VH-VL binders against PDZ domain-containing protein 8 (Pdzd8). Designs and how they scored, part 26

Target 1, 198 residues: PDZ domain-containing protein 8 (Pdzd8), of Drosophila melanogaster (Fruit fly) (q9vyr9r83to280)
Amino acid sequence: HQESLRRASALVSLNFVMQFLFHEFKNSNRVRKWFYRKLSIELDELISKTTTGKLLDKLTIKELELGDQFPDVKSLSVHNVELDKDEQRIENLDLLLDINYVGNFTTSIDADMVLGKKGSITLRVKQLSGMARLQFTRKPYTHWSISFLGDPELILDIESKYQGRQMQSNITNLISNQIRKAVRRKHTLPNYKLRYKP
Below, E stands for the ipSAE of ESMFold2; O stands for the ipSAE of OpenDDE; V2 stands for 0.75 times the mean of E and O plus 0.25 times the DockQ between their complexes.

## First folded at step 6 (VH-VL)

Design w04 (from w01 with heavy chain T58P T59Y S104E, light chain S97E; framework fv_vorsetuzumab)
Fold by ESMFold2-Fast, scan of step 6:
Structure w04 (fold): chain C 198 residues (1-198), chain A 122 residues (1-122), chain B 111 residues (1-111)
Amino acid sequence: as target 1 above (198 residues)
Amino acid sequence: QVQLVQSGAEVKKPGASVKVSCKASGGTFSNYAMNWVRQAPGQGLKWMGWIIPLFGIPYYADAFKGRVTMTRDTSISTAYMELSRLRSDDTAVYYCARGSYTSEGYEYFDYWGQGTTVTVSS
Amino acid sequence: DIVMTQSPDSLAVSLGERATINCRASQSVSYSGDSYMHWYQQKPGQPPKLLIYAASSLQSGVPDRFSGSGSGTDFTLTISSLQAEDVAVYYCQQSYEDPYTFGQGTKVEIK
């Protein structure tokens, strides 16, 4: 009983500290540049490696707001930990996290399309929840990877424009579905990828 | 009232190309995805891909990628599906179907064209 | 690709009796409580017609004797009281993952 109370208190303390650090650093130049860089890489990959990219000349991030809350960790467990042969360094770390995010991360993207057409999309993440696996590995190079065990619950708020006019709901719903499919493809086991350390 | 009207039947030799048209009337052409589905004689339905006419963005199923091209002409509310390097097993009825989306992201085919019979024979 | 398997391949039902068609997906086609599964009716020489979308939503203009149910991998189309005009082939379809896939079809005929 005492140990279960300590664990519950530890999660409350962890979430409190993470929320504090988030609010303290979310507007720092380094943190905002990191998110901008990560999003820019994803958008460049979209242009270069997809059929959609043939219609797109350039994507520009116009707005990036990290939102008002950090993800809440409902449970945290160490699934696996491996030390080197001398038991002095962590070689592999595998964490399972039950997360619930309701922080309103928002980004606005302008699209310059072929034939001089212009579009824009504003995407807000209202909720993202599910069981996530966070892995640290030193081989072949030091990196972190994150994936979901199953499909996460993802609720988006999307506003879209084409040639300065608000798009019909049907097109906005289609865009939402494509984003949800992309999230599942890239960030759900077994479809996750190894990622470089920032 | 929404109607999708397709071009007439085609008979082609192996190695040729066929281009099927699908004209939309009675509704907004550009705000819906246009899907293409084929049905070989005595067989079931097989999805080929879609195009979003507003943007001109196509997506092709892997089985047809490299041989299929989907385009549109918004001035006449018409979508096109061209299939090249035809084989005898491309003999089928080709349908266009309008994709509608709910707020939850379901795509379903609410209206279908009458179908275009394509026969590939020597 | 997600494989959709229907059962039975064909069934004969008397007029006024209940007809039940099953559709099984090779993996879940549900997400956050919603199912990306639809049912179509096809009569000879005609294009398919939408009956049910999102597993259980009845399309406007479709008689209320048609109903859909199920989630995850197992789905059912029910015709509560078969009419002569219901003789057709019925197809299930998933829109959860690209490529969209259809079942092989179930032929409904009068006994």
Scores: ipSAE 0.343, ipTM 0.722, lowest interface PAE 3.9, mean pLDDT 84

Design w05 (from w02 with heavy chain W50Y T59Y S103D, light chain S32K; framework fv_vorsetuzumab)
Fold by ESMFold2-Fast, scan of step 6:
Structure w05 (fold): chain C 198 residues (1-198), chain A 122 residues (1-122), chain B 111 residues (1-111)
Amino acid sequence: as target 1 above (198 residues)
Amino acid sequence: QVQLVQSGAEVKKPGASVKVSCKASGGTFSNYAMNWVRQAPGQGLKWMGYIIPLFGITYYADAFKGRVTMTRDTSISTAYMELSRLRSDDTAVYYCARGSYTDSGYEYFDYWGQGTTVTVSS
Amino acid sequence: DIVMTQSPDSLAVSLGERATINCRASQSVSYKGDSYMHWYQQKPGQPPKLLIYYASTRESGVPDRFSGSGSGTDFTLTISSLQAEDVAVYYCQQYYSDPYTFGQGTKVEIK
């Protein structure tokens, strides 16, 4: 009983702190640049490593809005924790999170295609929910990773245009499906800590 | 009424390439994915990949990646599947199949071509 | 890749009797209440024909003796009263994830 009250209080505090940090830093140049960098890497891989990329001359990120809410943590459990020999610092931390995101992350991408064709896609994440594993490890290098356990619930709003005309629902539904598949395929999203210079 | 009509039977030598065509009539060609599925004699169905003609976007199954190329010609509503470096175990009937989209973005194959028999022999 | 396994490989059923075919996915092919698998019928010398999509939705023109059920990883196709025209190979397919995969097929014959 007391333990249940303690856990509920801790969860409220965690969510409050995370929302505060999100609102404080969402307009930070470092945070926005990190998301831009991550998205740019994915788009570069699409151009260079897929047959789809042969249709694309250039992809340009036109809009990147982090939205109005941070993910809400509905439950948090410690799956594993390992301390160093002196029990002074965390060597490995493995957390299970039940998350619910309704923050409206939005990105708009313009595509310059072969033969002078032009397209654009605006993607808004309305909801992303599921059980996630968040892992911190120091070996071989310090990093955080996040992956979903099973199939997350993902609700998207997509607007797409080709040659200045809005694409019909069949095409939009296909794009939605491809994004859902990509999310399921990518189990791990690493967040690396910069190495401290000696 | 949608109909998919495929090119005729082919006999090829090992190491050659084959290009199968699939012509769509009676519907909107560009807005649906065109899938390719093969069936070896006495065997089951194996999905090879798809092309979305509107953009020329393709996806190839790993088993065929590096040997298969899917293209289209929107002016004649025709999709093509080319398989290179043919082996004897590529002997099969090759089908094209149209992917129809659900509200959730998933597809099912509502129309199929009649099939093209490809025989690879020395 | 999601592996689809059918059972049995072949099935002999008397005319008018019930035929049951099972399909198991190596991982769940259901999402938000929908099951992303469908059933095809293939008669000798013909291309496959769609029978059932979304595990239980009958395609237009398919007789009501055909029904599909199941969710998650375990699915069943039932022919309530087998007719001579139902002699065919039946395939399940998932379209939940790329690459799309088919079961190995179940051959239905008259006993």
Scores: ipSAE 0.000, ipTM 0.489, lowest interface PAE 13.2, mean pLDDT 80

Design w06 (from w01 with heavy chain L54F T59E, light chain Y31W A54L S57N Q59E; framework fv_vorsetuzumab)
Fold by ESMFold2-Fast, scan of step 6:
Structure w06 (fold): chain C 198 residues (1-198), chain A 122 residues (1-122), chain B 111 residues (1-111)
Amino acid sequence: as target 1 above (198 residues)
Amino acid sequence: QVQLVQSGAEVKKPGASVKVSCKASGGTFSNYAMNWVRQAPGQGLKWMGWIIPFFGITEYADAFKGRVTMTRDTSISTAYMELSRLRSDDTAVYYCARGSYTSSGYEYFDYWGQGTTVTVSS
Amino acid sequence: DIVMTQSPDSLAVSLGERATINCRASQSVSWSGDSYMHWYQQKPGQPPKLLIYLASNLESGVPDRFSGSGSGTDFTLTISSLQAEDVAVYYCQQSYSDPYTFGQGTKVEIK
């Protein structure tokens, strides 16, 4: 029927536009600075709010590459929409998205550790896919949030060094495992939501 | 060959603390997580937490947070597990176990210590 | 916490016969094609010994009569031809989520 054709056409158009905008603006200073700021905030919270952060004096982002692709949206549904009657603007918006990301987002982080020790980690996201919930609300303040409804599929490529030398594979595998657990714990419902503040 | 050797049996009174040691053979100590698992008499296995000796990073099970402390001494390839404010239900055999990681999966325990019996009685 | 439930609690099997132990997780312990489920054998007065890791991989030095299968929430340990030295308690364990949890154990005896 016509409804199925309309939905397929809309998704193709959305993905085309999003890929175009991503490739056009991924090297923009504004876009790159935005991602740098967001990652820096997360790293600051890691140092100040976790017990493992007490082993870290400073974390420095040395490389940040947004990669080759924007996430592909395989399905999109509107779960809830509320409008401000007076302004006729969106008060709340709740979207469900089936996302497939194969973009090679890469970050390299240098760690200055206690007792003058130095480490580094390079993290590349090869694939991230799953069902996500994207929420916009103006109460209690204006914000966007994203969370996964179930465990996302996550494929990572990780390199780690300590005092300038490659760490043994077992240590690198352990670090990879901890990152996967952290993603599952912090960004999968009912756990904490990843936030975007406009 | 890898061997984990634990300290001897302990008898403690309620409210005391106990510190169990686990000495690893060879140069593999720093590259693996050391896990602690206990087994009460006639009961199953219960995971307590782990330490990565390379960094001194620890993770504790919620049931033991606030009472357990895991440390290591890399110069003698030894990990320690200290449990404070002991109760009678802390009577158990305490095992250390080496965690091995593969690129395709999570940790599994490939080598175990012989166990340390801790008895808590008045 | 993920609750691991084994069945049966105990079983008696004749020498040379097949023994089957089941383990059920309260939620899936599989992710991206891997199952984070392991099996251990514990004999009286001894520490546990790893038999199977990641649901189906046989640990080096373990006899090939032991095998593991399953994914998601349901897993099975099979001993194809029970030997006298196989008398022990068997535990399943998940490493999918902290805290790591074990099943209650299944006691295997000769009849």
Scores: ipSAE 0.013, ipTM 0.609, lowest interface PAE 8.0, mean pLDDT 82

## First folded at step 7 (VH-VL; framework fv_rosmantuzumab)

Design n1 (from k4 with heavy chain F55W T58A G59N, light chain S97D; at its last look DockQ between E and O 0.41; V2 from the best seeds 0.00; counts 0 for: pae E 3.6 > 2)
Fold by OpenDDE, look of step 7:
Structure n1 (fold): chain C 198 residues (1-198), chain A 122 residues (1-122), chain B 111 residues (1-111)
Amino acid sequence: as target 1 above (198 residues)
Amino acid sequence: QVQLVQSGAEVKKPGASVKVSCKASGGTFSNYAIHWVRQAPGQGLEWIGYIIPLWGIANYNQKFKNRVTMTRDTSTSTAYMELSRLRSEDTAVYYCARGSYTSSGYEYFDYWGQGTTLTVSS
Amino acid sequence: DIQMTQSPSSLSASVGDRVTITCKASQSVSYSGDSYMNWYQQKPGKAPKLLIYAASSLQSGVPSRFSGSGSGTDFTLTISPVQAEDFATYYCQQSYDDPYTFGAGTKLELK
């Protein structure tokens, strides 16, 4: 086993490091708060963009479990590198990653609606896999982004309740479909979100 | 038996608004999306948008986003589509349809209203 | 937006014939082995009627002479054998991405 480990590729080494770091820091206040904020932003955006008549008043994250595993990188390659000769630095770097996530990320959200109505949803990511582009660039400003090249495979375990009643499978299927649409619209090329500078 | 019954024909002038209703029966209103599709005389079908009655969440075709409003009354199992600032080009038959899903999450329109004729003329 | 190109725009057939209508999407409307493609039949003065959903699934109550096939961008609706009540206009529709879009329609006429 030791001899086989010595021959491990750089990619395998990377995955081991990322898994180690994930387990080391996933329960830290800093990391959890970061995820909480990002998810909150997405939920707020959902309320503002899709609600008719403001019937959805508030979304509250009740549970947040970051899961058991960091995404596995099955392959990593350089797709594009642009150098700025004047500045003696990399201007743009595009990496292609084949990602497979089975870490069971789970979140529970309560929804307060008008007229005192309440709903809840528990979402668990059973699988998320696909080819993604990780980009580091200085245009229009220094930032990074990650986005899928195509429609990723996304398998969700969804439970939903309305006024204390368990929703039928039609609703969970609808929610799953809506989430997939959102991923295609927001996180699949040519669409992507700009992130903070590295 | 699931049935969608729409309101009657409308005649409006340009610039006016119209509100079409779609009453569902024979099923669970809150468990399905209600879509709206229109068809101009002698033309094809054009998707307008949908509403999820349970939460009142709607999504519109950008072509109509600033003029269309979809609402619902869960107590009467009725969906509404309001179209404002009417134009002659809005003359069409307007249909409501139930959006159903497979176990894999694929959507199709399995039941349709009888249609509401809207005529926009000076 | 995903454009749906339907062909032919019209065709004539006799009762008993086999007819095929094609629909081409401007991009793939398939996911995880299935396709977000539906087929509808519309008769004059009536609302559309669902025939096929998920590219190949026959709607309950629809005769087995109707069948759908295809994946990715290319889809077909087949009617065999054509019956007298089948003369109507047929539409393909994608539900893969918003906005949902329909083909221009195919009018099946009696020869």
Scores: ipSAE 0.622, ipTM 0.850, lowest interface PAE 1.0, mean pLDDT 91
Fold by ESMFold2, look of step 7:
Structure n1 (fold): chain C 198 residues (1-198), chain A 122 residues (1-122), chain B 111 residues (1-111)
Amino acid sequence: as target 1 above (198 residues)
Amino acid sequence: QVQLVQSGAEVKKPGASVKVSCKASGGTFSNYAIHWVRQAPGQGLEWIGYIIPLWGIANYNQKFKNRVTMTRDTSTSTAYMELSRLRSEDTAVYYCARGSYTSSGYEYFDYWGQGTTLTVSS
Amino acid sequence: DIQMTQSPSSLSASVGDRVTITCKASQSVSYSGDSYMNWYQQKPGKAPKLLIYAASSLQSGVPSRFSGSGSGTDFTLTISPVQAEDFATYYCQQSYDDPYTFGAGTKLELK
């Protein structure tokens, strides 16, 4: 029982620190540029590597709002750790995290479509919750990855426009289908690169 | 009442092409995906792909990518599926079906055409 | 591609019986609390008809004697009680990822 209380206290402290850092740095140019770059890479892959990209000439991120909070970590455990030969640094670190995110990450994307047509999508992440595996590794090169175990809870608000007018609900629902399908395809694959602190 | 009416039966020789039509009536056509599904004699159902009539974009099962083309004519509320370089194993009933979506983006096929029988024989 | 395995391939029943048909996907077709599984009924010479969507949601106009359950990889369609008009072939279908795939079908026959 006392060990359970000590783990809970440490976890509360971790969450407090991460929320503090998030709120202190979420509007910094470096943090926003990093998120912009990551989202731009994902959009470029959509255009260049899918058949749906044939409709799209150019995607432009018009708005990027990181939201109101950092993901809340409900549990954290070390699944695996491997040290280098002299054991001075970690070669592999696997963490299991129970995450609850309700921070309302929001992005608006304008699409220049074929034949001069215009579209836009506003996407807000209302909830992302589930058990995730966070892996840090130095072989074959230093990187990190996040994947979900099982079936996470994901709630998205999606608004879409075509030629400046709000799309009908069925078309918005179709677009939601495509976005959710893309998210499912990335469910267990690495989603982020490790960033060294300067 | 939503209704999908397909073109009549076709008999073709190997190497030929066929174009099947699917005309929608009694509801909104352009805002729903139109899927194509086939069923060989005595066999189950096989998904071919879909078209979104509003934009004219299509997505195909990779199995058929080089041989299938889906188009539409919004003025007549008609979707088309053309299959080329026909083989005997393309003998099947070809159905069109309307894709509908829940608010969470879940897709299901709520209305189906009556089917078009294609026979490919020497 | 996600393979869909239905069992049994055929089934005999009398009017009034309870019938259970199973469908197993080669990988999970559930995400965010949604299960991407549909069930269709097909009578000879006719197009399929939607019965159940999202694993357990009954399509409008379908009798309540039809029900669906399951999540992940394992799903069932239950008909209770079977009526004379229910003798047909039943297909499961995943809408989780392209290409959409169907089970091989289960033929429900009069005993």
Scores: ipSAE 0.346, ipTM 0.737, lowest interface PAE 3.6, mean pLDDT 82
ESMFold2 (binder alone), look of step 7: mean pLDDT 92; pTM 0.945

Design n2 (from k4 with heavy chain T58P G59Y, light chain S30R S97D; at its last look DockQ between E and O 0.56; V2 from the best seeds 0.00; counts 0 for: pae E 2.4 > 2)
Fold by ESMFold2, look of step 7:
Structure n2 (fold): chain C 198 residues (1-198), chain A 122 residues (1-122), chain B 111 residues (1-111)
Amino acid sequence: as target 1 above (198 residues)
Amino acid sequence: QVQLVQSGAEVKKPGASVKVSCKASGGTFSNYAIHWVRQAPGQGLEWIGYIIPLFGIPYYNQKFKNRVTMTRDTSTSTAYMELSRLRSEDTAVYYCARGSYTSSGYEYFDYWGQGTTLTVSS
Amino acid sequence: DIQMTQSPSSLSASVGDRVTITCKASQSVRYSGDSYMNWYQQKPGKAPKLLIYAASSLQSGVPSRFSGSGSGTDFTLTISPVQAEDFATYYCQQSYDDPYTFGAGTKLELK
């Protein structure tokens, strides 16, 4: 049908524009500082909110590379929109996105641990794909939230060191398990929503 | 061949503590999680928690958090589970199990100890 | 906590039969291509033995007459044909989130 073809061509154009903007601005100081801030908040929550985080004195972001591609949006739909007549504003906006990311986002994190021990992790996201729900609301306060609606594909490449030496493969695989659990808890319905304030 | 050998049966009174050992051989001890699972007479299996021997970091089922302590001794390749303030309902067989991980990070228990019987009675 | 519901609680079979045991999780245990469901066999006086991990992957050394299927919330263990050594209790277990939980068990008995 003609409407289905128009949606497909619009998505191709959207993806093209987003890739262009990504490549123009990915190295800007403002964009990089924004990502450092967001990742730093997540690391601070790990230290303050978990009992095992008390074994960590400090987590330092050694490297943050945004990768070589922006996530590809395979479908986009407006699921719900609600307007506030009195304020002439969007009150609620609910979007569904089918995304595929293969851009190799990479970060390196150094850990200062208790008793002077040192660790490090290098994480590369090889694939993150799935149906996501992006919600905007002004009540109780203005924010966005994002979560996956089901079983996203998450493929990671992890390297880890302890006291300057490469960790054994089973320990690195254990760390992968913990990272997948943490992502699952924060980003996948029904377990958790990640909220952003503009 | 990987083998987990547990300490012998224990009889305890209510209010006491017990410490069960799990000695690993035939593989690298420090790099594998050691889980503890119990089974009351005629009942199913209940997960207690695990320890990562390399770091000494334990993770407990919240049901047991205030009564259980998991430790290890890397020099003897031995994991320990101590359960305090024992009650009659703690009567069970206690198993240790080794956690292995696939390259994608999926955990499975590939080896189990023979079990340690704990009886709590006055 | 994720509840695991096994059925039936017991089952009688003859050598040579095909048996099916089911397990239902109270929520989906699927994530990123893996279903976090394991199956164990336990004989009286013995520790559990892993048969199936990740819903359908056969553990090394386990006979091919054991198979697992399902995803998300609904899982099955199939034994075909049943052998004399297969009379035991079978447990499902989720490893999706802490605490790990087990089904109540299914006892397979000789008819």
Scores: ipSAE 0.455, ipTM 0.776, lowest interface PAE 2.4, mean pLDDT 84
Fold by OpenDDE, look of step 7:
Formats: C-alpha cells, structure tokens, sequence
Structure n2 (fold): chain C 198 residues (1-198), chain A 122 residues (1-122), chain B 111 residues (1-111)
C-alpha cells in the first residue's frame, strides 16, 4: 500500500492536496465569505441584467454549504503556453482539466418578488462534470479564468416553494434547465468571466 | 384534455398595438410555460418568447426588440401577448403553445392554440 | 442562434411509401445523452402538431409509422408507410437553447 502510494502520479497527488486543503479551509470565515460574495454577485446580476430580474425585488442567501468534497481532477494537460523570452516569464498558460464534482454543494435562496410574492429554492449540486479550460494570462491584463469547453453535465437536486407551496416536478425541471442555460451562457466557452487575482 | 383557445382575428394599422389572449383548460395552467410562435403567410415558424405563468416571468426573442410583452392571469388561466409598433411584416398567424418538459428539463410543445390571424395594413 | 436546416424542402410520395426528412443543427443540441430535437406536423389552416420529442420519443397518440432518429446535429424523421392523412408540412425544432428555432419545413405532397 505504501509502495503504491509512492508511485502515485502527480495528478493523484494534486487531488489529495486539494482535498486536504479544502477540508482544512472550507469552514474558515475567509473562504465562506468569498463564496458568499461570489454567489451574491451572481444573484445581483440576475436581478439587474435579466428579464427574470424585473420581477425580482430581492434575493437572499439563507443557507450556504460548501459540501464535503473538492472537485476531482481526472486529467490535467497543457493546452497552450506562451513565453515572453524578454521577460523570461509565462505570458499565457491554458490548462485543460477534466473535472468531476460530487461534493454536494448546497445553497438556499429566498426570493422577494413583485406584488409581495415570495419564493424559495434550495439547490444541491449532485454532480458537475466536464472539460474545463483554466487560463492564466497577462493580456490585456493579468487575470485568470475557468470555463467549460462544452455543456457540462449538471445534476441538481432542487426543492422549491412559491407562496409557501411546494412546486411541481415540471417547474423543478424548468428551473434546472434555466440554470444549465445560465452556465452555458456565462461559464462555457467562448464565454468566460475574468478574475483579476491569479 | 388540455386545450388552448385563442382570441379572434385582428386587423391593425402600422404603428398600432395588438393583444392576443390564450386561455388554457384541462390542465394546470401555472405549471407549464406558455410559448408564442408566429407564422407569416406561406412561411415557416418563428419563436417569439414564453412566459412562466406561476411567476409571471417572461422571456423574449431579442429579435422583437422590446416590442413584445407577455403577461398572464392565473385566475382565468389566460396568457396574453402584446405586440406594439406593428409593421406589415408582423402580418402572421400567432400561436400559443404549452411547453412541457422532459426529465432533463428541455421543452417540447405538446398543445397548441388554434392560432390568431393578425393583418397589419395601411 | 442555432440554425436548423431541413431537407428536402418538398418531396412527393405515394401512399405506402417510406419517406425520410432530414434536419441539421448548426451546433449540437445534445445534452447528457439526449438530443433536444422535436418534430411537428402542420396541415393547412391548422396549428402544428407534435410528433416526436427528444429526437426519438413518440408523442402519445401519434401513429407508430412516425419515427425519429439522430443525435447531436443530424436528425431524421421517417414516415413508413405513408398514409393519406400524412400529406402535410413537417418542421424540426430545437429546444436546446434560446431562442428556440425551427427548420424551414418540408412539404410532403401526394405523387
């Protein structure tokens, strides 16, 4: 067993390190606040920029559970690397990752809608898997991004209520589809979000 | 049995507005999206948008550039589509259709209204 | 937007024949093993009628002589054997992404 572990690939080692760090820091205030802020930003964008948002007054995160597992990296490869010879540094790095997440990320959101209507939704990510590009670049400014190459497999466990009533499965499926569409529009190439801190 | 019954034919002048109704019966109105599709004379089908009756949330084809407004009345199980700033090109039969979902969440239109003919002419 | 290309635009057939209509999407409409392609039949002066959903699922009440196949970008609707009531216009439609789009249609005429 020990000998087999010593022969583990760098990829396996990476996954172990990431899992260790995830469990070490997932409950820290810093990490939780970061996730909370990121999710809040997404919700705000939903309200301000989409047709759906016109009917939403406020979205409130009631629960946030980061889950019990970090995404597994099934494969990692260098897709593109650009070197600046003058500066002797990497100008651009594109990594391809095969990601499989089954960590049960869960969030609960309350929605205050127009005309005093209220809704609530609990989302649990049962599975998120697909190929992703992780990019580190200095152009046009130093930033990083991560985006799926294609439509990732996303399986959600959704519980939703409207005006205190449990929604039917057809509505749940609709919501799931809307979320998938959003992922496709925002986090699937050629679409991606720039992150300023590498 | 599920039925969608639309309002009658309309004749409008350019620049005017039209509001078409679609009344649903035989099912749960709030649980299904209502889509709107139009068909110009001798032409194919064009998707206009949809509304989720439960929430009153609409989504529009951007082609219509904010000329379309979709609403619903849950008490009467009726969906409405209003098209403003009418043009001659808006002459078409307008259909409402119920959007049903597979377990994966993607839609198909299983029930259709009989259509509403709109004629836009000066 | 996803473009839907149907072929042929029209075809003639006799009762009893086997007819195949094709539809090509400009990009894949497949997700998690399912392709979100629908087929409709429309007769003159009538609303479209759903025949096939999810590329190959037969709508309830639709005769078994209708069948759908394909995945990703290429799809086919087959009618066999063609009956007298099948002469109509057929449309494919993708429900993969907004805006939903239809093919230009295929008119099936009696030979």
Amino acid sequence: as target 1 above (198 residues)
Amino acid sequence: QVQLVQSGAEVKKPGASVKVSCKASGGTFSNYAIHWVRQAPGQGLEWIGYIIPLFGIPYYNQKFKNRVTMTRDTSTSTAYMELSRLRSEDTAVYYCARGSYTSSGYEYFDYWGQGTTLTVSS
Amino acid sequence: DIQMTQSPSSLSASVGDRVTITCKASQSVRYSGDSYMNWYQQKPGKAPKLLIYAASSLQSGVPSRFSGSGSGTDFTLTISPVQAEDFATYYCQQSYDDPYTFGAGTKLELK
Scores: ipSAE 0.732, ipTM 0.871, lowest interface PAE 0.9, mean pLDDT 92
ESMFold2 (binder alone), look of step 7: mean pLDDT 91; pTM 0.942

